# Ledger of designs, part 39: VH-VL binders against Uncharacterized FAD-binding protein C1783.01

Target 1, 263 residues: Uncharacterized FAD-binding protein C1783.01, of Schizosaccharomyces pombe (q9us28r162to424)
Amino acid sequence: YGIFAAPILDVRVLTNPGAVKRTYNLCLDISKYPLLEGKDWKIGGSFGIMPPNSDAEVLHLAHLLKIPQHELYVTKVLRTNGGRWPTIWGEDKPRCLYTSLYHIFKWCSDFISKPPTKSLIRLLAEHTLNPVEKSVLLALSDFRQDESYCRICTQSCVTLPDILEAFPSCHPPVDHLISALPQLMPRWYSISNDPSLANKRLEMAFTVQEYHSPNGQSRTGICTGFLEDLALAFLKARHDGSLANKKFTVPMFRGVQQNPFAK
Short names: E, the ipSAE of ESMFold2; O, the ipSAE of ESMFold2 at other seeds; V2, 0.75 times the mean of E and O plus 0.25 times the DockQ between their complexes.

## First folded at step 20 (VH-VL; framework fv_ozuriftamab)

Design u3 (from k6 with heavy chain E105Q; at its last look DockQ between E and O 0.89; V2 from the best seeds 0.65)
Fold by ESMFold2, look of step 20:
Structure u3 (fold): chain C 263 residues (1-263), chain A 122 residues (1-122), chain B 106 residues (1-106)
Amino acid sequence: as target 1 above (263 residues)
Amino acid sequence: EVQLVQSGAEVKKPGESLRISCKGSGYTFTEYYMHWVRQAPGQGLEWMGGISPNSGGTGYNQKFKGRVTISADKSISTAYLQWSSLKASDTAMYYCARSHNLGRQQNWFDPWGQGTLVTVSS
Amino acid sequence: AIQLTQSPSSLSASVGDRVTITCSATRSLSYMHWYLQKPGQSPQLLIYLGSDRASGVPDRFSGSGSGTDFTLKISRVEAEDVGVYYCMQSYQYPWTFGQGTKVEIK
């Protein structure tokens, strides 16, 4: 089950004037998708997209973790306490990986879409030098009460970068951090056309998901934010007449509807 | 040459209906969106709403929702702004304006119509 | 709705002067669009996508800025530059304009 880089053939903006949410249609070239023998695409079927974290978020995290930019891209051995590698379908076990921190943060680690777990916050507390900062993190990670954790972390949509910004004396070991972070998970979409009738082209629509904090700031969902950024770049390139010099791809894979190990 | 030509000035009484028009030429009418922008006397510009001429889908600034109706007839490349019952406060210059729709932050108005002055008084 | 505040609200300039108009937004944006409404005319596009000049707009006009603060500059004002200048955002509906900057030429 490999990730296929599907070329974008077209983008259409479906957003009507006055709409509060933004909607786009993508047309993807799946003519070279490696299908298993006897399988085909069906209208109403599903496919998954593996959204990476944005480069801005990866570089910001690296800055907060005090990782020099040149060290971020060096291939090295990274030890994990578990996880399904190289894909979410692999075995969940401890591993030694030969990759870069950039690759792990870009494609593998989910440090944005869900609030940090109490276990992760406890790891952060153990590696925090300032006693006041440490005591706050210990209180947030206390398994005996949930009120502060729920108010601060879940209801306020706090992310790992938000915690690292608020607690500048926190310096966790990177390999421990990677082992404690969940893996990025695919987002599932329905096929809106019949690709066999459409010359092996797949159409999908998506609406950008926005979340608002109490102070009015907004964040986008990882997958729909990634897709919107890609759509906007495509539309600008088409407007500027530079499409022929650029390739835009979506990392995707076909849904496995009869596989007992997939949903 | 891309042009938007609007209907002529109107003098009306409160309670009367009115429909003003904007005809596009020199481009494929259904490939762009059409918007209406209001300018009250001595005031700045306000976006009122717009339409996708191909689908007929419309949207309105909440300030004007329920007060006006935006429509289009793609067979004659014409967009409309309509009131069923005018008020004196509707006295303003009304512009149509075309936009590309290139996604978030990537939209602007070009060209604009010449404007239609609507005067509503007893 | 996103509010755009222009500064100054009006100014008087001599031909050849450098003019700077600012537009401040109530949230961070990537792009600002600028229009000129000459006396008795409809608005016309000057700058789109932050810094791109519309067709026929001379290079004495330039746009810049990011975040919440955006700037339109006229390097050497000409008599024909008289009118009201508006900034506009297309980040979210309702799309909004600044209140305008009236430029008079002496």
Scores: ipSAE 0.553, ipTM 0.815, lowest interface PAE 1.9, mean pLDDT 86
Fold by ESMFold2 at other seeds, look of step 20:
Structure u3 (fold): chain C 263 residues (1-263), chain A 122 residues (1-122), chain B 106 residues (1-106)
Amino acid sequence: as target 1 above (263 residues)
Amino acid sequence: EVQLVQSGAEVKKPGESLRISCKGSGYTFTEYYMHWVRQAPGQGLEWMGGISPNSGGTGYNQKFKGRVTISADKSISTAYLQWSSLKASDTAMYYCARSHNLGRQQNWFDPWGQGTLVTVSS
Amino acid sequence: AIQLTQSPSSLSASVGDRVTITCSATRSLSYMHWYLQKPGQSPQLLIYLGSDRASGVPDRFSGSGSGTDFTLKISRVEAEDVGVYYCMQSYQYPWTFGQGTKVEIK
């Protein structure tokens, strides 16, 4: 079950004038999707999208971690303490990875969509030089009670970058961070059409998920933000007459765990 | 040639109703949004609201919600702006304007109607 | 709502002058749209998507900028350029305009 780069065939904006939320419909070309024999797409079935983090978020994290721009893209050996690297389908074990920090942060690590775990916060505390900052991080990671953690981290939608900005003396080793960060997970969508009637075209709708960080910056959900960026670029290219010169793809795969008896 | 032609100037008294129109031609009316923009005498431009003629879906600037109704008749390619009870403060030039539906930040007005002057006085 | 503030509010220019109008937004944007309302006329599209000229707009008009600050420039102003210039954002409803910049030609 590999990731398929589905070309975008069409985008429709479903948002009415004055609406607060933005909603789009995507039409994807799945004609070349490698299906097993006897399998087909089914209306009401599911599929997964593997969203990358935006380049802006990756570069921001790299800046906060004091990673030089040129070092971000250099292929190197990275060691992990576990997890299913480099993909969610791999075995959960320690390993050596031959890749760049950019690739890991872009495609593999979830440092935006989830609040940092107490375990991650403890790692950060262990690498924090300022004693006041360290004591705050230790309190947030206290396994004996959750009150401070829930109020500050989960209820306020705090991310790893937010912590690094708030605690400037925190300088964790990057390989330790990579081992402690959760992996990016697919986002699941329902198929809204019958692809057998639509010549192997898959339609889906999505609404852009927005929230605000503690410092007032607006953020979108990783997947819906990624999809909106593609949709906007497609719509602009179509309007400008440059669509034939460009290719827009969505990394996706057919679901198999949503209904074990579905085709 | 894409054109928006609006109904003529109106002189009304406070409390009266009014509907002004905007007829689009030279394009597929249901593929674009239609909007209404207000310009009070000597003042700038203010978005009032808009409609998707295909779906009939409307939206309003909160400042004007409940004060006006936007509608369209796609069979005659015409959008409407309507008041049930005019106030003297409704004296302004009213423009219709067409926009694409190209997603966030990628919408602009082209073309504009010629404007309908509405004067409300005792 | 997103507020757009234009500078200057008015200016007087001689034919051939370079004119610069700025539009400052209360939040970061990718694109600004610009309109010209000549005396006694409806607004007309001048620049869209930050830098694209509308049909029939001469190349002496250019738009640029990103983030919170956007600029419209007229490289050599002509007598026909008189009117009020407005910037507009379509990032978030309600869509809003700048307060206008009145350009007079001496």
Scores: ipSAE 0.584, ipTM 0.836, lowest interface PAE 1.9, mean pLDDT 87
ESMFold2 (binder alone), look of step 20: mean pLDDT 93; pTM 0.959

Design u4 (from k6 with heavy chain P111Y; at its last look DockQ between E and O 0.93; V2 from the best seeds 0.73)
Fold by ESMFold2, look of step 20:
Structure u4 (fold): chain C 263 residues (1-263), chain A 122 residues (1-122), chain B 106 residues (1-106)
Amino acid sequence: as target 1 above (263 residues)
Amino acid sequence: EVQLVQSGAEVKKPGESLRISCKGSGYTFTEYYMHWVRQAPGQGLEWMGGISPNSGGTGYNQKFKGRVTISADKSISTAYLQWSSLKASDTAMYYCARSHNLGREQNWFDYWGQGTLVTVSS
Amino acid sequence: AIQLTQSPSSLSASVGDRVTITCSATRSLSYMHWYLQKPGQSPQLLIYLGSDRASGVPDRFSGSGSGTDFTLKISRVEAEDVGVYYCMQSYQYPWTFGQGTKVEIK
């Protein structure tokens, strides 16, 4: 499957005065989306968005891993021990990739939206020098019981960066780390219009998902945060008259699940 | 020329009802939010609530919820602020103000009404 | 609700002085908006989106800041600049203002 860069044609703010949550509507141009045979988009169908991590999160992770800026962007050979690299539809096998750490962290690795897995925490423990820190990580990664893991990692919304900040003696090799990280997965949305009747325009609404990190800083979900950032930039550009000088696209693809009530 | 023109000053007694108005002109009324901002004597500014005139959707600062009603009549480009039962503590200057709808942090009050002084005393 | 605290609460300046007003937020923000309420008048927009001047606002007014700390500066204050200055956030409802900074001209 290929990812299509759908241009944003319009953004509407759906948030009413006084609303607790922020909601937006996007109108996407899918006129150039490649369709096989006579298959068309259908109302009530689904599509996926492949959200990248924000540059701020990628740079923060790189800082915590002590990766210098020049090393972050260098194209090099990166080896994986499995997964469907570089896309979620590839064959599930070990690979050698010719890319940069920036591109892997930006587009491929999920280090924000889910707590670290026990296997990832085991890797971190194996590369932790301080014996107290190592013992804590070993307890979190214990496959025989979930009590510590659930309380610390799941219920507290802990991320890999949070662990690296809390355990400064943890120095995992970067290539082992990228092999152990989960892949970024698409987020699924319903099509709210019939694009074949609307000049190949796809409309969708989203509500921004917010949460707080263990240190109290506000965070957004990866996909809805990415979409909000695009929406805000589009709206600002339209207001200040610079819209024609900028390109706003959403990386998306057609869904594979069919609504039984669609044509 | 964008203008927000409010109804005149009011002197009322506690328990009375009141509706004040704000008429927008020089722009497409339904393309902007309309808000009400309160300023008690000698005090700062407080956002009370607002309305989307196109949809009629309203929202309120919790401090004023249940105390006031915000409405609009888009056919005459007018927003309203209404009390069913005034209190002496409602004595304040009330401004209408127009805002953009450009998303998180990208909204500000670019035009304000002249204010309506409401005095509530026995 | 996001609280905005301005400093100073009041100041007295001579014509030509440089004036600096700060606004501190209880959470990180990208943009602050600023208003001036001249004596006996409605508030009027001065600065929006952190640093953009509203139409007709002289270039002696400037806004800056990020994170939790934002500033409004008047490079050379004039007699017409008397009034109360307010910062405002539109990150989340309820939208809130700072408590105001009263500027008097000697």
Scores: ipSAE 0.663, ipTM 0.870, lowest interface PAE 1.3, mean pLDDT 86
Fold by ESMFold2 at other seeds, look of step 20:
Structure u4 (fold): chain C 263 residues (1-263), chain A 122 residues (1-122), chain B 106 residues (1-106)
Amino acid sequence: as target 1 above (263 residues)
Amino acid sequence: EVQLVQSGAEVKKPGESLRISCKGSGYTFTEYYMHWVRQAPGQGLEWMGGISPNSGGTGYNQKFKGRVTISADKSISTAYLQWSSLKASDTAMYYCARSHNLGREQNWFDYWGQGTLVTVSS
Amino acid sequence: AIQLTQSPSSLSASVGDRVTITCSATRSLSYMHWYLQKPGQSPQLLIYLGSDRASGVPDRFSGSGSGTDFTLKISRVEAEDVGVYYCMQSYQYPWTFGQGTKVEIK
């Protein structure tokens, strides 16, 4: 599997007035997608999108972790013992990786869409100076009971940034944190049009997923938020007459070309 | 030249029905949303609801849901606001306004009708 | 619903004054849109997408802001600027306006 940067050909707003949820249709140029001989796109087939975290979220996390701006972009060497980290498409072998903290947080680490694991919270507790803050984190990470963890972390949609804001004396080593964070995973979509290569396009609709933080601020899901940001920028550029000066792409890849529930 | 021309002022009694209109010209009617905005005497502006003329999809501010019906006839580029049973509290100026369909936060009312004054007196 | 609160509710200005109107939202937004309703007229678009001027709007009008706080400024107010100014959000239905800021010219 390779990740293809599919150009956006068109965006349509599907949201009706009064709708609670926002819905868009994207038209993607798949004419240059590298298909193997004899393979093609099928109606009802699937594809995946590899959404990055937003720059705003990456910079916010870096601020909370007290990472200086120059250090965020410096090339680092990471060594693995195997697996496909930092992405699901990496080779399953031991390797040395040359990347930056920015790249890891942008494309590889999921610190937004899932609550921190108890193991991650334990790591945070171990690096928390204030005793009251530390005791709270230890209670949340207690493997013998789930009540506090479920109520606080999972049911309230708490993220790593939320914990770092709530526990300002928590200063984990960044390399340990990166090793403990889950990988960003693709999001899967069904092809809604006839995407024959002669037509050279793929259409998909998506609805923006929103939820609320514990303090009531709304947040979007990583993938549909990313797609909405692209859609909005495309629509604004088209309205402004500046579309030819800009390039909008979706990082995607071909999946299974048969709906598993089709008859 | 884009124009939104509304039907004339109305004086009605409580319980009567009413339909007011807004005709758009100088643009492709189905490419924009049409909205109704209420201004009670001496008060500010309230979004009442809108319609996508191409799909016919409508939506309403909860305050007015069940009180009014929004519709459009795209063959004559006209949107409508209708009451089945007027109340005295419906006395207000009613504007139609056109918006773009450019997604979240990227919509504004670039053209407004001249307004239709509706007076409902007992 | 997203509530918009304008400040001040009214003001009196002399020709040539600098006027600042603020609009505070109950959630973070990227853009605010601004309208002027002159006496006896329909509202008219002044500023859209936070800072872009509508056609025919003089450059003495400017919009700015982010997050929950947005500002409309008139660098040197003129007599024809009298009326009620409204901010509007189109993030979430119902779309909402601020309560208005009445500007009178002395």
Scores: ipSAE 0.663, ipTM 0.871, lowest interface PAE 1.3, mean pLDDT 87
ESMFold2 (binder alone), look of step 20: mean pLDDT 94; pTM 0.960

Design u5 (from k6 with light chain R27Q L29I; at its last look DockQ between E and O 0.94; V2 from the best seeds 0.71)
Fold by ESMFold2, look of step 20:
Parts: sequence; structure tokens; C-alpha cells
Structure u5 (fold): chain C 263 residues (1-263), chain A 122 residues (1-122), chain B 106 residues (1-106)
Amino acid sequence: as target 1 above (263 residues)
Amino acid sequence: EVQLVQSGAEVKKPGESLRISCKGSGYTFTEYYMHWVRQAPGQGLEWMGGISPNSGGTGYNQKFKGRVTISADKSISTAYLQWSSLKASDTAMYYCARSHNLGREQNWFDPWGQGTLVTVSS
Amino acid sequence: AIQLTQSPSSLSASVGDRVTITCSATQSISYMHWYLQKPGQSPQLLIYLGSDRASGVPDRFSGSGSGTDFTLKISRVEAEDVGVYYCMQSYQYPWTFGQGTKVEIK
């Protein structure tokens, strides 16, 4: 399964005035999607979206890790000992990869949507110089009890950037960090129309998922936040007459699971 | 020319019902949202709520929820603001205002109606 | 709800003066919208999406800002600019206005 950059043909705002949640409809052009022989699009079927982290989040993380912007974009050689990292489609074998830290943080690493694991927090503690900061991180990573971890990390929706900001003496090696971070995973959506009747166009609706940070600030889920940013840019470009000068695409792929209630 | 024309001034007593109107012209009524904004005498502007004329979906500022009803008749391009029981504190200027709905924070009011003065006194 | 605080609450200017009105939000947002309510009239749009002028608005009006701090400027005030200026946010419901800035011409 390759990722297809589906052009956005239309955006509709479904949100009513005063609504707490925001809902949009996207119309995607799948006419050039490379379907395998014997496969077809079905109403009620599924497809995946592979959301990237925002550039703002990637640059913020790089700043916290003290990576110079020049170094962020340099192509590096990364060697694996097995597994499918950095993507879910990779072969399960040792490999030599040519990529940049920017591309890894942008497309491959999930440092936003899930709280850091105890294993990751242990790595951070091992590279923290201030004794008070180190002791806090060690307590959070303590496998013998979960109370502090659950209260602080999971219930408060703490992210890796939040920890790096709170613990300024923590300087983990970037290559150790990358190997410890979970992979970005696709988000699955249902097809709401029949693409064979709609000239190979796919419609989907989504509701923006919001969470609260430790400071109480609203944050969005990676995928629906990415989709909303794209929708807003499309709507603004259409309103100001610049739509033809811009390209809006959604990285997607057809699902392999059949929905038994779809036709 | 896009314009919003509101119904005339009203003088009412507490407990009476009232419906004021806002008729849009010069544009496709169902492609835009309609909102109501309150201005108490000598005070600033306050968003009361709005409606999607195409779907009929409405939403209200919590301050006014249950106090007013917003509706629209798309066949005559008209939005309404209605009270079932007026209070003296409802004395204010009421504006309708149209918005483009372009998603989060990409919405503004243009145009505004001329306003309807509602006076409620015993 | 996002509160908007305008400064100053009132001012008196001479024709030709440069006027600056600020609007501070309690949360970071991308765009501020600005309206003028002339005496005895309904509000009218001046600036939308932070810096875009509404149709018929003279180029002496400009909007700028980001984050929590936004500014409306009148480069050379004219007698017709008298009225109350309001900022507005549409980031989060309920949509809210600033408390207003009354501009008088000496």
C-alpha cells in the first residue's frame, strides 16, 4: 500500500453556529489512485489517512532538542536491526535508510498524540543532569507503581515536548530518542458516498478532536487537526480567488478490511 | 447590492411576546449564516446566536439560551428573533448580521442590518 | 470564553493625527476583525482576517497583529472617522467583541 496524495476538490463546513464541536466534509479526487487488480471502492468501505506532524511542532521539538535548523534537514544514514521502522509498510528486516531528522519527526514519529511511555521517560532520566529533575523523571518511570505516571502523564495529556520544557537539564541523544518513539499510525475513515457513481470522488466527514494540555490549553488530535488546517486553507483560498495557485492534498490509502455492513 | 432590512421599532410591556425579522437580499440566502447581535443602551455589542438557513441548525450564546428563539424562512430569505415573554432588561437595539462560514476564526459580519430598537417598559 | 480588551476606551484626536487602537485576547488566535459604529448607525466592517480591508474602506485604515495582541491604525484621522471601534474574534463560540473604543475628533 503506497500513500496517495489525494487532491481536495471541495470543503463544506457542517458546523452549526454555536456548536462546541467543529465538523467538516471533504471531497477528494481518487481518480488517479492506483488500485490493485480486482479491487474497487465501496460505499461504507474504509480508507486510511497518514497525518504528518505540523511543521510548527517539528520545529518546536527540534528547538527543545537543540538541533540547529541547518542540521535538521541534512540527509543522514540510519541503520536498523529489523522491524518495519520508520514506516508501517517497511519490510521486517535490517535496512540502511537515507532520510533527514525533519522527515522522521514530520512523518514517522508520534511525539504528540500519546503520553511518553515509562521506557521513554527512563531514557530521559538517564540524560538529565539536574538531580532534582532526574529524581522526578525516575519516579515517573518507576515500574513498581503507576499512580504518579497515570495522574501526571496520562490524565494530564502530557507530551514529550511538555516534558522537555519542564526539565531543561534533560538532553537525550537524538538517535536514542528516535528509536524509542512510537511510529505515527494512520487514522481510519469510512467512505460516505459511492465513488463509482461520483466520478471517482470520495467524500468524508470528520469532527475535530480536542484535548486539554497540562496548562488547560486546547490541543487537537494530529489527524483531525491536520485535516482542519487543510480545510481552512482551502476555504480561505477559494474565498480570495487563489485556489488555482495552490495544491491541497490528503495523504491517504485504501483500506484492506471489508466493512461487512457495506455494499 | 447585498443588504439586510430589519422590521421596525417595537414598544412592549413585560410578559408580551415579540418576533422581529431580518430580510436578506442581493445574495443567495442559504449560502450564508445569519446572526443576531444585541446592544443594550449605552453598551457594547454582544453576540446572541445564529442560524444556518439551509439546514435550520441554530446555536445560542449561553446568556440568551432559553430566552430567545432564532429561526429562518428560506423561501422568503428572512431570519427571525423571537421572545415568548419579554422583560424590561430586554430593552436594547438588535442587529442581524450575515457571515461567511469559512471555518474556525475565518468569519466576520458583513453586512449588518439597520437595527431594531425594542423597548420594554411597564 | 475568549475575552477581548481594547485600549484605550476613548480618545480625542485632531484631524491628521495617527490613531492606534489595541485589542488583547485571553488566548492566542490568528485573526482579528474590526468594526466601526458611527453615531446613530449600525456597525460596519472595516478589517477582516487581521489585515484585509472591507470594500470601500480607505487605505488609511490598517490592521495587524498576531497571538494575543492586535492593532488597528488610522494613519491620518478625518472628521468622518468619529464613532466607536470594536474588535471581534470568531475563534471560539461564543463569538465576542471588545468593549469598544470611542474616537472623537477635536
Scores: ipSAE 0.620, ipTM 0.850, lowest interface PAE 1.6, mean pLDDT 87
Fold by ESMFold2 at other seeds, look of step 20:
Structure u5 (fold): chain C 263 residues (1-263), chain A 122 residues (1-122), chain B 106 residues (1-106)
Amino acid sequence: as target 1 above (263 residues)
Amino acid sequence: EVQLVQSGAEVKKPGESLRISCKGSGYTFTEYYMHWVRQAPGQGLEWMGGISPNSGGTGYNQKFKGRVTISADKSISTAYLQWSSLKASDTAMYYCARSHNLGREQNWFDPWGQGTLVTVSS
Amino acid sequence: AIQLTQSPSSLSASVGDRVTITCSATQSISYMHWYLQKPGQSPQLLIYLGSDRASGVPDRFSGSGSGTDFTLKISRVEAEDVGVYYCMQSYQYPWTFGQGTKVEIK
């Protein structure tokens, strides 16, 4: 199944003055969505959004992994040691991928929304030169105790970039890292507008999800952060009169199939 | 031309009530937010709060919450700032200001009203 | 709340001088907005979205900066530029202003 790039037709800011959280409404053009013959959009149905990581996060990760920017975009044969690549429906096995590291980090790997697994932390420990740093990572990955892992990784919302920053002597091979990272997962939404009254338009409202990193910096959830970035760019372009020269799309697909992760 | 016209200066005693107004013209009143900004004598500018005229939703700077009420009557394109019991410390210039509704960081005040001087003394 | 600190608090300039006003934020933000309050008048928008000039604002005014440090520059001060300049952020509520920079012309 392919991902449809739904054009954004309109954005409205729903946030009230003084509000702690930010809320937006998006209007998406689904008129050209390739429906199977006889299918239609229905109220109460579902659709999925495949949010990419931001370019800033991808470039930051590449910097931490010491990947030169010119090498990030080159199409390569990338060999994984496992994982479900390139799709979430594939079997967990080693693969050869023909793509760029940018594409993998942008669209396929989840290195932000979940704490690193103990197995990922062990991989990092195996590739850490400083003995003190290595011993800390080994302790975090120790399956016999969860106390340090829960406090540091899950409770404190630690990400892979946070670990790479904290452990400068950690230099994992990129292909091993890719095979150990979780895949980006779709976010599901219910169709809230009446399709019989919609001119092939899909309305959705979202609230930006925020949390704080270990150093106290505010972070957004991958999907709602991605949607807010699009919304802000759209609103600025409309105000500046440049909207006709730009394209704003949301990567989405119709959710007629239940449990898209089933084999 | 977009204009915000405020009600005239007020001289009041402590304990009295007061409502000042800001009438917008030259634009669709419900498409923008309206805010109130305070300037105490010889002091800088301080955001008090605002309203979405379409929904009636309001928000306040914590410094002024419980001290003032912000409201709007969209049928006459007018926003209000109201005190139930004035204090001498409420003596200040009060401006209304319209903000664009363009999402995080992409909002500024344009235009401003001419200001309403409120003097509270015994 | 995000605090904005302007520098200097006051200055005296001759016509034709170059003036620089800074605004420092307690958090990283992308855009600063700037207003001028001329004597006896309401504030008026000068610069929005960091560097965009409001309608009718001459090109001797420019804004720049990112992160925590932002700058308003007047390349050649004129007599009409007298007043108090304020920076403002709309990154998060409560929206806040700098304390102001009073510009006097000699």
Scores: ipSAE 0.645, ipTM 0.858, lowest interface PAE 1.4, mean pLDDT 86
ESMFold2 (binder alone), look of step 20: mean pLDDT 93; pTM 0.954

